# Designs tried in a protein design chat: VH-VL binders against Vitellogenin-1 (vit-1). Part 2

Target 1, 170 residues: Vitellogenin-1 (vit-1), of Caenorhabditis elegans (p55155r1310to1479)
Amino acid sequence: SVCKVQKNQIRTFDDVLYNTPLTTCYSLIAKDCSEEPTFAVLSKKTEKNSEEMIIKVIRGEQEIVAQLQNEEIRVKVDGKKILSEDYSAHQIERLGESDIVIELPEGEVRFDGYTIKTQLPSYSRKNQLCGLCGNNDDESTNEFYTSDNTETKDIEEFHRSYLLKNEECE

## First folded at step 1 (VH-VL)

Design CO08 (framework fv_cosibelimab)
Fold by ESMFold2-Fast, scan of step 1:
Structure CO08 (fold): chain C 170 residues (1-170), chain A 127 residues (1-127), chain B 112 residues (1-112)
Amino acid sequence: as target 1 above (170 residues)
Amino acid sequence: EVQLVQSGAEVKKPGSSVKVSCKASGGTFNSYAISWVRQAPGQGLEWMGVISPIFGTPNYAQKFQGRVTITADESTSTAYMELSSLRSEDTAVYYCARSLYGSGKYHSIYYYGMDVWGQGTLVTVSS
Amino acid sequence: NFMLTQPHSVSESPGKTVTISCTRSSGSIASKYVQWYQQRPGSAPTTVIYEDNQRPSGVPDRFSGSIDSSSNSASLTISGLKTEDEADYYCQSYDSSNPYVVFGGGTKLTVL
C-alpha cells in the first residue's frame, strides 16, 4: 500500500498507473475521507512546466508545507518556518538535504521536491481513503471515484474533482 | 503470495560484466524492496545492495560500491543486478530477496528482513 | 559499522534442544530487528524467524528466537531436534543510520 506521484504520473495504492499533470493549484493526493478525517496530503507544481512540486500535509490541526529552496528542503509548520533541528518535534525526519519523511497517524509521506511517496499499512485499506491515490480498496478495474463519490472513466474529470476549485490554475 | 524467479546460470570471462534478473509475480511489486545477496562456494551470505522501486534509489554495500548497479523496471516487475569488472572471486550464487518496510515510524521503516527468496543464479567467472 | 558473530558449528542428537547464538559487536542488539535464515544444502535460504521472535506460517513452534540485551546477543533455539533440521543457520540485522545489512558468518547444525 504505496502511492507514488512524479513526472505527471500517479501509481495508486491499488497499483493503478495513470498520467495526469499536476497544476499550480493544489490537488488532493490522499486523504482520510471518514467522518473524522485524520490527515490529507495535497500537492501542486511550483510552475506550469516544472516537475518540481510543493507538498502540503494536514495532520489533525497541523499544516505542514515543504518545498525545495536552493536545492534544499524547507519546511513550514502552521505557517512558521522551522529549522531542521526542530523537525523531530513535529514528527518529521530529514534523510538528506533534499529528502524528508513526514509521519502520518498510520503511515508516512516521503518527499524530495520531485517525488511524493505515501505509504500506509495494508490493514489501513479498510479505512475510507479518497484522492488521486485512490480509495485503497483493492480495485480490480481502471475505474475512479470523484470527490463527490461518483464513478468516472475520464481522468480529467477525476483530477478536476480533487482540485481546489477557487484557485486560478496553470 | 509473492514469487521471485531469477535468470539462468552464466559463465563469464574476467573483466566482463554480468546482469542477473529477478522477476516478481504475485503481490504489488512497488510495496516492497528487493535485496541482492551472494554466496561464494562454501562461504556465507553476503549482502550486496537493495532497491526500492517506489523510491528509485539503490543502496550498496561498501565492498561493491562502484562495481554494482541495481535497477528496477516497474512495467515488467523485474529487478536487475549488474556486476562489472568480474574477477574469479566473484564466482558465486546470486540471490534476490524481498525486503519489507516497517509501518509508520522512522526507526521501523526499513528493517530489511528478507522473507521471500529467488532460486539463485550461479555466475562462474573463469578464463 | 558492526559484525554479527555465530559459532561455526553445533551438533546435537535427535529429540534434544540446540541453541545458536548471534552476538553484535557494536550497537545494541535490541535496537534493531534480528532475522534467522535456514539453508539446506543446494537450496536457497528460507526464513525461520523474523522480527526477533516471530515465526512465518509453516515454521514449527519448536523454532524460537530471543534477545538478550545483557550479552548483546540474539539466539535461535530448536527443540525436539529432527534430522531435517540439519542445515546452515544465519542471523541478520541492520543499521538504519548507515543502511548496512549484516549477516552472521553462519552456523552448521549437525544432527547425529
Scores: ipSAE 0.006, ipTM 0.475, lowest interface PAE 14.2, mean pLDDT 81

Design CO09 (framework fv_cosibelimab)
Fold by ESMFold2-Fast, scan of step 1:
Structure CO09 (fold): chain C 170 residues (1-170), chain A 121 residues (1-121), chain B 112 residues (1-112)
Amino acid sequence: as target 1 above (170 residues)
Amino acid sequence: EVQLVQSGAEVKKPGSSVKVSCKASGGTFSSHAISWVRQAPGQGLEWMGVIIPIFHTANYAQKFQGRVTITADESTSTAYMELSSLRSEDTAVYYCARTRDYGGKSLFDYWGQGTLVTVSS
Amino acid sequence: NFMLTQPHSVSESPGKTVTISCTRSSGSIATNYVQWYQQRPGSAPTTVIYENNQRPSGVPDRFSGSIDSSSNSASLTISGLKTEDEADYYCQSYDTSNHYVVFGGGTKLTVL
């Protein structure tokens, strides 16, 4: 199952395409919402009118942040910048100057500064996922469950429920 | 060694569509972007768009939005460019090119041989 | 959105040196890498310079690239001109804000 975020569009794990502009506040893209969460993927825009994104992956106790800086992907682990030669020690693979793969416990996240692709095994986390990528249940269009586990047809309400507001974002 | 081989020349009527293929051999197909660049007779190079096969992600130049579709089939290592609503101004040689580090350096390191598309009655 | 401007044509005799400029209309030329491609009649383009000043394997030392921030331009310099160098030359960069590949208009090099 694959979820893709690009150009203010999200294609969910259940292959539903919808439009929602990301903001400069982090939005929860995908998360293991089981009783013992193992990962979360968040993203925000670098600035209001940009399609360029910053990604944050939480994997167990580890926080990975990646973004473009001067045409190259730059990675921080737990707030510390790491060099590309150290990527493999953190289960991160470099595919190119601006293209990386971050390993998840089951699956991976691919990121190039503009596109986020989260891939999970088809048998994995059925009905246990939450976030803008939906719940990966393969049996309905119920991917529009808010963070309060309420079904909605309002995309703005859906997105707002997964938006992490802070003092510096808009 | 890496090679990109494109489909043969085509003659199309105005209002129709054309689909050009680009088959990659050697090297890694999935992790490298494939761009499409056209060149009208006696004119310069014009970028149309790109696809990154791993992500199934395509980006298009504003001029071609709504008329061009770029796709890829990873199982056959083939990229496709389909251009619809053809007009005489679309007569050009269409190139595919492997784009290394799209979004960063965006270097075109290998080019297909080109496909001539002629739009006339 | 920016444009890259090249002279339409340049001409020089064999053995001499020629320089082709590529000027960025807005934003600094140094913001993004510049590549240079050579296209001979009837052929697809090939890379002669990448990342501003690097030469691919097989490209002769007489090809070099540079960036001049004061004129906001990149330049391709070809020394010891040979008749085989007759071709169209294109500069290319990337527009990070719009996610576009940008080509210069091309320069026809004549060696006579």
Scores: ipSAE 0.000, ipTM 0.458, lowest interface PAE 16.9, mean pLDDT 83

Design CO10 (framework fv_cosibelimab)
Fold by ESMFold2-Fast, scan of step 1:
Structure CO10 (fold): chain C 170 residues (1-170), chain A 125 residues (1-125), chain B 112 residues (1-112)
Amino acid sequence: as target 1 above (170 residues)
Amino acid sequence: EVQLVQSGAEVKKPGSSVKVSCKASGGTFSDYAISWVRQAPGQGLEWMGVIIPRFGTANYAQKFQGRVTITADESTSTAYMELSSLRSEDTAVYYCARDLKRITIYGVASPFDYWGQGTLVTVSS
Amino acid sequence: NFMLTQPHSVSESPGKTVTISCTRSSGSIASSYVQWYQQRPGSAPTTVIYEDNQRPSGVPDRFSGSIDSSSNSASLTISGLKTEDEADYYCQSYDSNKHGVVFGGGTKLTVL
């Protein structure tokens, strides 16, 4: 199952399409919300009026940040810039000049600066997924549960519940 | 306090174009969409299109595609609606409105919470 | 692509209750939220009901909205009619195929 984020739209793991513009604050796109989380994918816009994104992947204890600079992907691991020759050591693959794949414990995230594709296996009840990509439970009506597990009719409320509000951003 | 203030009335000849402005104040301009609606004398409300200023994206009603252009200038918090190839039938009051569009699993909502005062455009020879 | 159909006019005496319908021609009325706008002569419209049944601050509780899936319609109900309620009323919903809003034709309410 795949979740796609681009052009102010999110297509969830259960194939629900909705409009929600990202902000310059990080939003939680997808996360292992089990009792022992193994990953989280977050994203924000580079600037208010841009479709260009920055992605942050937390995998175990590692923090991976990727973004475009001069139309080339720049990658940092735990705050340190790495060269493309070191990508494989960090389970990152370069598919093109501006296209990378970051391995997750189960699945992967593909990013080119404008599009995020997160591919994960179908989740059993032992695997809980949360965030703007939905819960991947094969029921489209369950996609809009907030971070406190309350169902909402309001996409703005849904998005706000997954926004990192403690950053000085807008 | 949010307020939408539109430009003044205009009289235009058939075949010309008109550009109406809508200046927003009292809110963050980039946080919402602006829809344009017209009303011919004695007629109902007719949606023309919408712009999301933050992203510069616009969408138009099929009837007006090719003749209408909606733009926004975030630096001045102003949206514009330009209608070309004017006809007598385009004589109407043109309104801008703040559009709080949102999508939910229960459907799409597009409530207009604040409206401009309207701009009368008269097309006559 | 669908139309929203309203009665052209409706009239009722002061103090009574009036209901204005808004019927969707294709697809479920419940598939998108419905708004209601009031327009008095010479004025811009104002919102009296949003998202099916919500009232903006300052709108009296005499105004209420409802959805009836069996008739595929939304309704605006105004109780305790007052002369100041005379206006044109428009329903509005969203058409996902058009990627835009659709207005009903409007209903002229006369309080006699």
Scores: ipSAE 0.000, ipTM 0.470, lowest interface PAE 16.8, mean pLDDT 83

Design CO11 (framework fv_cosibelimab)
Fold by ESMFold2-Fast, scan of step 1:
Structure CO11 (fold): chain C 170 residues (1-170), chain A 121 residues (1-121), chain B 112 residues (1-112)
Amino acid sequence: as target 1 above (170 residues)
Amino acid sequence: EVQLVQSGAEVKKPGSSVKVSCKASGYTFSSYAISWVRQAPGQGLEWMGVIIPIFGKANYAQKFQGRVTITADESTSTAYMELSSLRSEDTAVYYCATHYSGYDRGYFQHWGQGTLVTVSS
Amino acid sequence: NFMLTQPHSVSESPGKTVTISCTRSSGRIASNYVQWYQQRPGSAPTTVIYEDNQRPSGVPDRFSGSIDSSSNSASLTISGLKTEDEADYYCQSYDSSYQGWVFGGGTKLTVL
């Protein structure tokens, strides 16, 4: 199962495609919503008028942030910049100058500054996911569940429930 | 804009417990970790623990392990710090503070106003 | 875990420069970012420096931060001292090994 975020669109784990532009505030893309969460994936735009994104992956007790800087992907782990030579020590693989793979306990996140792909084995997280990528329950209904676990058909309400405000955005 | 508003001052007897609240405003789903820091009269800042609301996960300083419990209610954007088995040495101002890791700021950007807890007979 | 050690107090006259050190007891100071907070009597702390040497909006450029790997310390430097700078200053860093925050003991700055 794969969820893809690109060009102001999200294709969920259940292959539902919808339009929802990210903002300069972080949005919760995908999270392990089981009793003991193991990961969360968040993203925001670098600027209001840009398609370029910043990704934040929380994995166990680590926070990984990646974004483009001078057309090259740059990574921080727990707030500290790391060089590509140290990527493997943090279970991060470099696919190219602007492409990385961040390993999750059961899956991976691929990021190039413009596209986020989160891939999970269906058996590992079936019906335990939340966020804009959906719950991976093999249903393609257009009813979404907000962060309060309330059903909605309003995409703006759905996205707003997973939007994290701060003083740096909106 | 993020604001933190804490509950009012408390006077407690030795051996009792106190529960201080910290209500955050300016966000709809928590993007911040919330730490608790205390300061005894005339002394420095001492970190007690943190809750990461998006995970429901808390971690504590070793000195307070077993006496402190930090919880969060994302629906009300409120964090709580409960300290049990109070002693006179626990008399202090207790602060909540928010922080962000990664390319975003990993520092205590916003602080509550503080809650004075006095432990006396 | 590690400790951060600061001088208890420093004093200097208006217009001059002071430097407050923050020394890490184990592991490298550069292993984690260092922040600096200012606290005036009766108030909550406010941030003057984050990520070693960055200033929040509204903090004058008289405030600067630096890292010295040879002494395993961070420093806060305040130039052109003003009476309003009189406060307690705390350094802070994150200990990745125990996943918690560490504050220095604090330095009381007296402006003459």
Scores: ipSAE 0.007, ipTM 0.541, lowest interface PAE 10.7, mean pLDDT 83

Design FI01 (framework fv_ficlatuzumab)
Fold by ESMFold2-Fast, scan of step 1:
Structure FI01 (fold): chain C 170 residues (1-170), chain A 122 residues (1-122), chain B 107 residues (1-107)
Amino acid sequence: as target 1 above (170 residues)
Amino acid sequence: QVQLVQPGAEVKKPGTSVKLSCKASGYTFTSYWMHWVRQAPGQGLEWIGEINPSGGRTNYNQKFQGRATLTVDKSTSTAYMELSSLRSEDTAVYYCARRGYYGSGSYNFDYWGQGTLLTVSS
Amino acid sequence: DIVMTQSPDSLAMSLGERVTLNCKASQSVSSYVSWYQQKPGQSPKLLIYGASNRATGVPDRFSGSGSATDFTLTISSVQAEDVADYHCQQYYSTPYTFGQGTKLEIK
């Protein structure tokens, strides 16, 4: 199973493609929405009319933020910038100047500043996933469940339910 | 010195099952995933699946789902692959190979066993 | 499944020549490609991972390049010990898939 965010489009784990531009506010891309969440993936645009993104991965007790700076990927763990030689200590791999892999408990997130690919290496039938990537239940008709677990056909309402607004974003 | 030791050969009849072993030494067994890959005579490599010895978590190539079962015995640092309902097309060399975690410098298959030749014939 | 296609199927080179082996993915795999060397009667050995990173202990004459769908393995000056089958693999998504292999021989 794979979910891809790129060029103002999201292809869900259930292979549904839809258009929904991210904003400068974080949106919840994918999350373990069980009683004991193990991870969350969030993303936002660097600026309103850019396709360039910033990713935030919450994995257990760690917060990992990655973004491009001068065409090179930069990573912060728990608010502290780390150098590429320290990536492996945090289960992060760099595959070039602007491409990284962040390990999740049950999968991985691949990010290059413009594309987010969240991969679960094994098929999951659990309806425990939530976020813009859908619930990964192998039924394309129900992947638009809002953050309050109600089904919608309105993509804008779906996205808004996973949008984390604060005073510094729009 | 990292070693993955496999038996040289196995001969089985169609319709039976086989359980192949891979004995690891020279590293911490639970710190690496163990993968299984086969190679039919004159053919390329084909990924069967992977197991994390630490928790027993497995992922399978759908082509082998339901026929292949991966297990480990941590007390002997041995990984096993059981393949059921054998067909003549399952004749191949079966390799085990270890893989490290992302960023460990061994993200892909850095050490391989010597392989077990499985022959399925009537 | 992502299909990996290698070319050529086989080639014969003279010692010291530059060798280029190609690998094409049926869809983008970013930079998640590894190359393996397999000598006759032996298991595969990791040469390159992440398209361009040389594995520990691999001679510097081996290099990898490429991204998205097109990848190459280059041997800058082929040696007798390089006679082998070379396999590319994508690990961008499961199932992990390999190319059919390229056989390298010395004239």
Scores: ipSAE 0.000, ipTM 0.469, lowest interface PAE 17.2, mean pLDDT 83

Design FI02 (framework fv_ficlatuzumab)
Fold by ESMFold2-Fast, scan of step 1:
Structure FI02 (fold): chain C 170 residues (1-170), chain A 120 residues (1-120), chain B 107 residues (1-107)
Amino acid sequence: as target 1 above (170 residues)
Amino acid sequence: QVQLVQPGAEVKKPGTSVKLSCKASGYTFTSYYMHWVRQAPGQGLEWIGEINPNSGGTNYNQKFQGRATLTVDKSTSTAYMELSSLRSEDTAVYYCARDLRYSSSYFDYWGQGTLLTVSS
Amino acid sequence: DIVMTQSPDSLAMSLGERVTLNCKASQDVSNYVSWYQQKPGQSPKLLIYDASNRETGVPDRFSGSGSATDFTLTISSVQAEDVADYHCQQYNRYPYTFGQGTKLEIK
């Protein structure tokens, strides 16, 4: 199953489409919300009116941040800038001139500065995933669960529950 | 062929309760939310609440919370709205409306409406 | 609650004229606005969703535009069968709210 974030639109793991503009504060895109979380994917806009994004992937205890700088993807691991020759040592692959793939414990995240594609395998347990990409429970109904597990169809409520508001959001 | 069938009219006295029905056909009943919307004579549309037929979960307009109760019967693909403590101002056409499969909350199919008249 | 205000309250047009109906939200609703047509004695019928997407089966003369707080429904060449009340609705935040409606008449 794949979840795609692009141009203020999200296609969830269950093929639900909706529009929600990201802000300049990180939003939780997808996360292992089990008792022992193994990963989280977050994203924010570079600027209020930009379609360009910054991605943050938390994998175990490691933090990976990627964004475009001068039309090239730049990657930091645990706050340290790494060169493309070191990508494979961190389970990161370059697919094209500006496309990268970050390996997750189960699955992967593809990023090019404007599009985020998160691919995860089918789960035997339901509702293990949380975030704007949905719960991947093979139900394509209009069921969204906020960060406190409250059912809603109000997209702004849904998004706000996954917004990390540590600074001014635009 | 999606259809939402509602009774044409109901007449009730003030202080009583009414239970309006909406029978769905032509689609998988549990795959779409059902909303209830009313329209008083000469007035605009007013949202009452929603129900997820699969889970039974509901969300209400606070104006109607405590007076309106939304339920479903999966075996008959029927949604119900019960409204208690009726007042003359509850006189209106009451619609059920289906919410699409995807995340948007727009209403793609509407019942024909039940005219509820509350009078002595 | 988000208040949806439609303008004008009523409008009379000649056949073939272009008509524009306005809907203003008291708060930012992004593009989560739909438009419904309601003919006398009938239930509302979906015309436009997500501000600008035309529902299947709706004639090409109907179009929607707008974002944030200001939305417009346009009928490029009004026909006799377009006589109806038109309602806008926001579904960005609970409770979902509708405008008061605009009545369209043909002269």
Scores: ipSAE 0.000, ipTM 0.484, lowest interface PAE 15.9, mean pLDDT 84

Design FI03 (framework fv_ficlatuzumab)
Fold by ESMFold2-Fast, scan of step 1:
Structure FI03 (fold): chain C 170 residues (1-170), chain A 124 residues (1-124), chain B 107 residues (1-107)
Amino acid sequence: as target 1 above (170 residues)
Amino acid sequence: QVQLVQPGAEVKKPGTSVKLSCKASGYTFTDYYMHWVRQAPGQGLEWIGEINPSTGGTNYNQKFQGRATLTVDKSTSTAYMELSSLRSEDTAVYYCARKTSYYDILTGHPFDYWGQGTLLTVSS
Amino acid sequence: DIVMTQSPDSLAMSLGERVTLNCKASQSVGSYVSWYQQKPGQSPKLLIYGASTRATGVPDRFSGSGSATDFTLTISSVQAEDVADYHCQQYNNWPYTFGQGTKLEIK
């Protein structure tokens, strides 16, 4: 199961496509919402009117942030900038000059500064995943579940429920 | 320091309306949802609804839909709950409580600060 | 609506004893359960959220555990200041719902 975020558009794990512009505040893209969370993926725009993104991956107790800087992906782990020679020590792989893969406990996140692809195995239990990528329940029904685990058909309400807002969002 | 200040008591007659206030300080008012919860004497807590101070958007417990109206005044950092068509069973302590307006990445949305409560007495 | 049921309704303990309070949800709520302490005449105070995370400033003697439908709040060594009603809450589904409360008293 794959979720893709690109050009203000999200294709969920259950293959539902919808339009929602990200903001300059982090939005929760995908998270292990089980009883023992193992990861979360968040993203925001670098600036208003840009399709360029910054990604934040929380994996256990480790925080990974990646973004484009001078046409190259730069990575920080727990606030410290790391060099590409150290990527493998943090289960990060560089593919090409601006593409990286961040390994999750089960699955991976691919990022190039403009596109986020999160690939996870199918889960046997519904609602184990949450976020803008949906619940990955292997059903093609058009369902949006807010951060309070309530079904909605309002995309703006859905997105707002997963928006981290600690400063003005553009 | 975060504070939510509510009046101590209100006495109203059946059939009237009451408007209770909750004045926030010590944080950015528009960054947190404001929830309203009541507690009848000797009973448990009951959720009434929530408001997003940034947008004015509201969600209500179905039991209170149509009777409760939540509003905010951003200029004074004050949230209000108006409850209409009061009956004796509306006698309770009414609390405001804040919840983060964004998703907590690990645990969800706790009610981290509560007002001291306003005792509403509805007497015939 | 999800029904939260607490047990026991009340209990009396001696100072220093271990206290366990239970909370059961009528359907799975994951780990989205909070515990609140309410002393007589006061507002509820957040103790635990996410079933097991202590709120800022809460003493280490308080701990939470559980998942899905069964949750517990434990006080490892009860103090006189712990006399209060304890409420569990689920925030997995709307409307948010609370248990009826457990009253803790000292013998």
Scores: ipSAE 0.005, ipTM 0.512, lowest interface PAE 10.1, mean pLDDT 83

Design FI04 (framework fv_ficlatuzumab)
Fold by ESMFold2-Fast, scan of step 1:
Structure FI04 (fold): chain C 170 residues (1-170), chain A 125 residues (1-125), chain B 107 residues (1-107)
Amino acid sequence: as target 1 above (170 residues)
Amino acid sequence: QVQLVQPGAEVKKPGTSVKLSCKASGYTFTNYWMHWVRQAPGQGLEWIGEIDPSGGSTNYNQKFQGRATLTVDKSTSTAYMELSSLRSEDTAVYYCARGRDYVSGSYRPHAFDIWGQGTLLTVSS
Amino acid sequence: DIVMTQSPDSLAMSLGERVTLNCKASQSISTYVSWYQQKPGQSPKLLIYGASSRATGVPDRFSGSGSATDFTLTISSVQAEDVADYHCQQSYSTPYTFGQGTKLEIK
């Protein structure tokens, strides 16, 4: 199953399509919400009213940040800039000048600065996967689960529950 | 610099309602959840509920649902908790606290990083 | 609701001793545990979040550990200013719940 984030729109793992623009604060796109989390995918806009994004992938204890810089993808691992020749050592693959794939324990994230595509196996429990991409439980309904596992029909409430807020963002 | 300011004390009679305030300063009020926690004399901390100041969304501890109402005034960066049908066992220090999300490895833990000084509510005849 | 149980209820230590405070959850909560210090007449102060991460400004003698159901706060060398009540909290699911607290005194 696949979740796509592009043009202020999210298509969830359960194939639900909805509109919610990201902000300059990180939003939790997808996360392993099990007892032993293995990954998290977060994203934010580079600036207000831009479709360009920055992605942060946390894989175990490792933090990977990628964004466009002069029309090329630049990657940092644990705060350190790395060159494309070092990508494979960090389970990252470059497919083109601005197109990368980051390996997850089960699945992958593809990013080009404007589109995030996360591919993961299906989970049957509501609390095994969380975030704006949904719970991947193979049920397409008009109900979403917030970060506290409560159901809501309100997209704004849903998004706000997965928003990492700080004083520098809007 | 970042602070939450609460009144020192309130005295109310049983059966009445009280509305406690919590004024935030030093940060963007709408970017953080606001929590309310009480502590009865000699007792532990008890979570009452939370509110998102940006949209007004709330979650309550079921023990207080129907009696507690959380609201905000964005123009003054002030959060409010109204508690109705007061009983003597509602005598406690009431704190507001800012909720903050962290990222630690693959986890997204929540913690209350800034606390108000608390308002002592005394419910007595 | 998830019940948090702390032990001991109170303890008195000599300056410089290693102090260990325990917190147990009634069900598995991963690492979603925070520890707070509350000095007499003051509001709680965040010490540890995510079971083991120290909050900004907290001395390195404080450390947290644990996962699932069993959590520990350790003070490697207790000082006079550490006299306080210590509270653990789970933020795994609402309602968020606290333990009853452990009172630390110096003898």
Scores: ipSAE 0.000, ipTM 0.522, lowest interface PAE 12.3, mean pLDDT 85

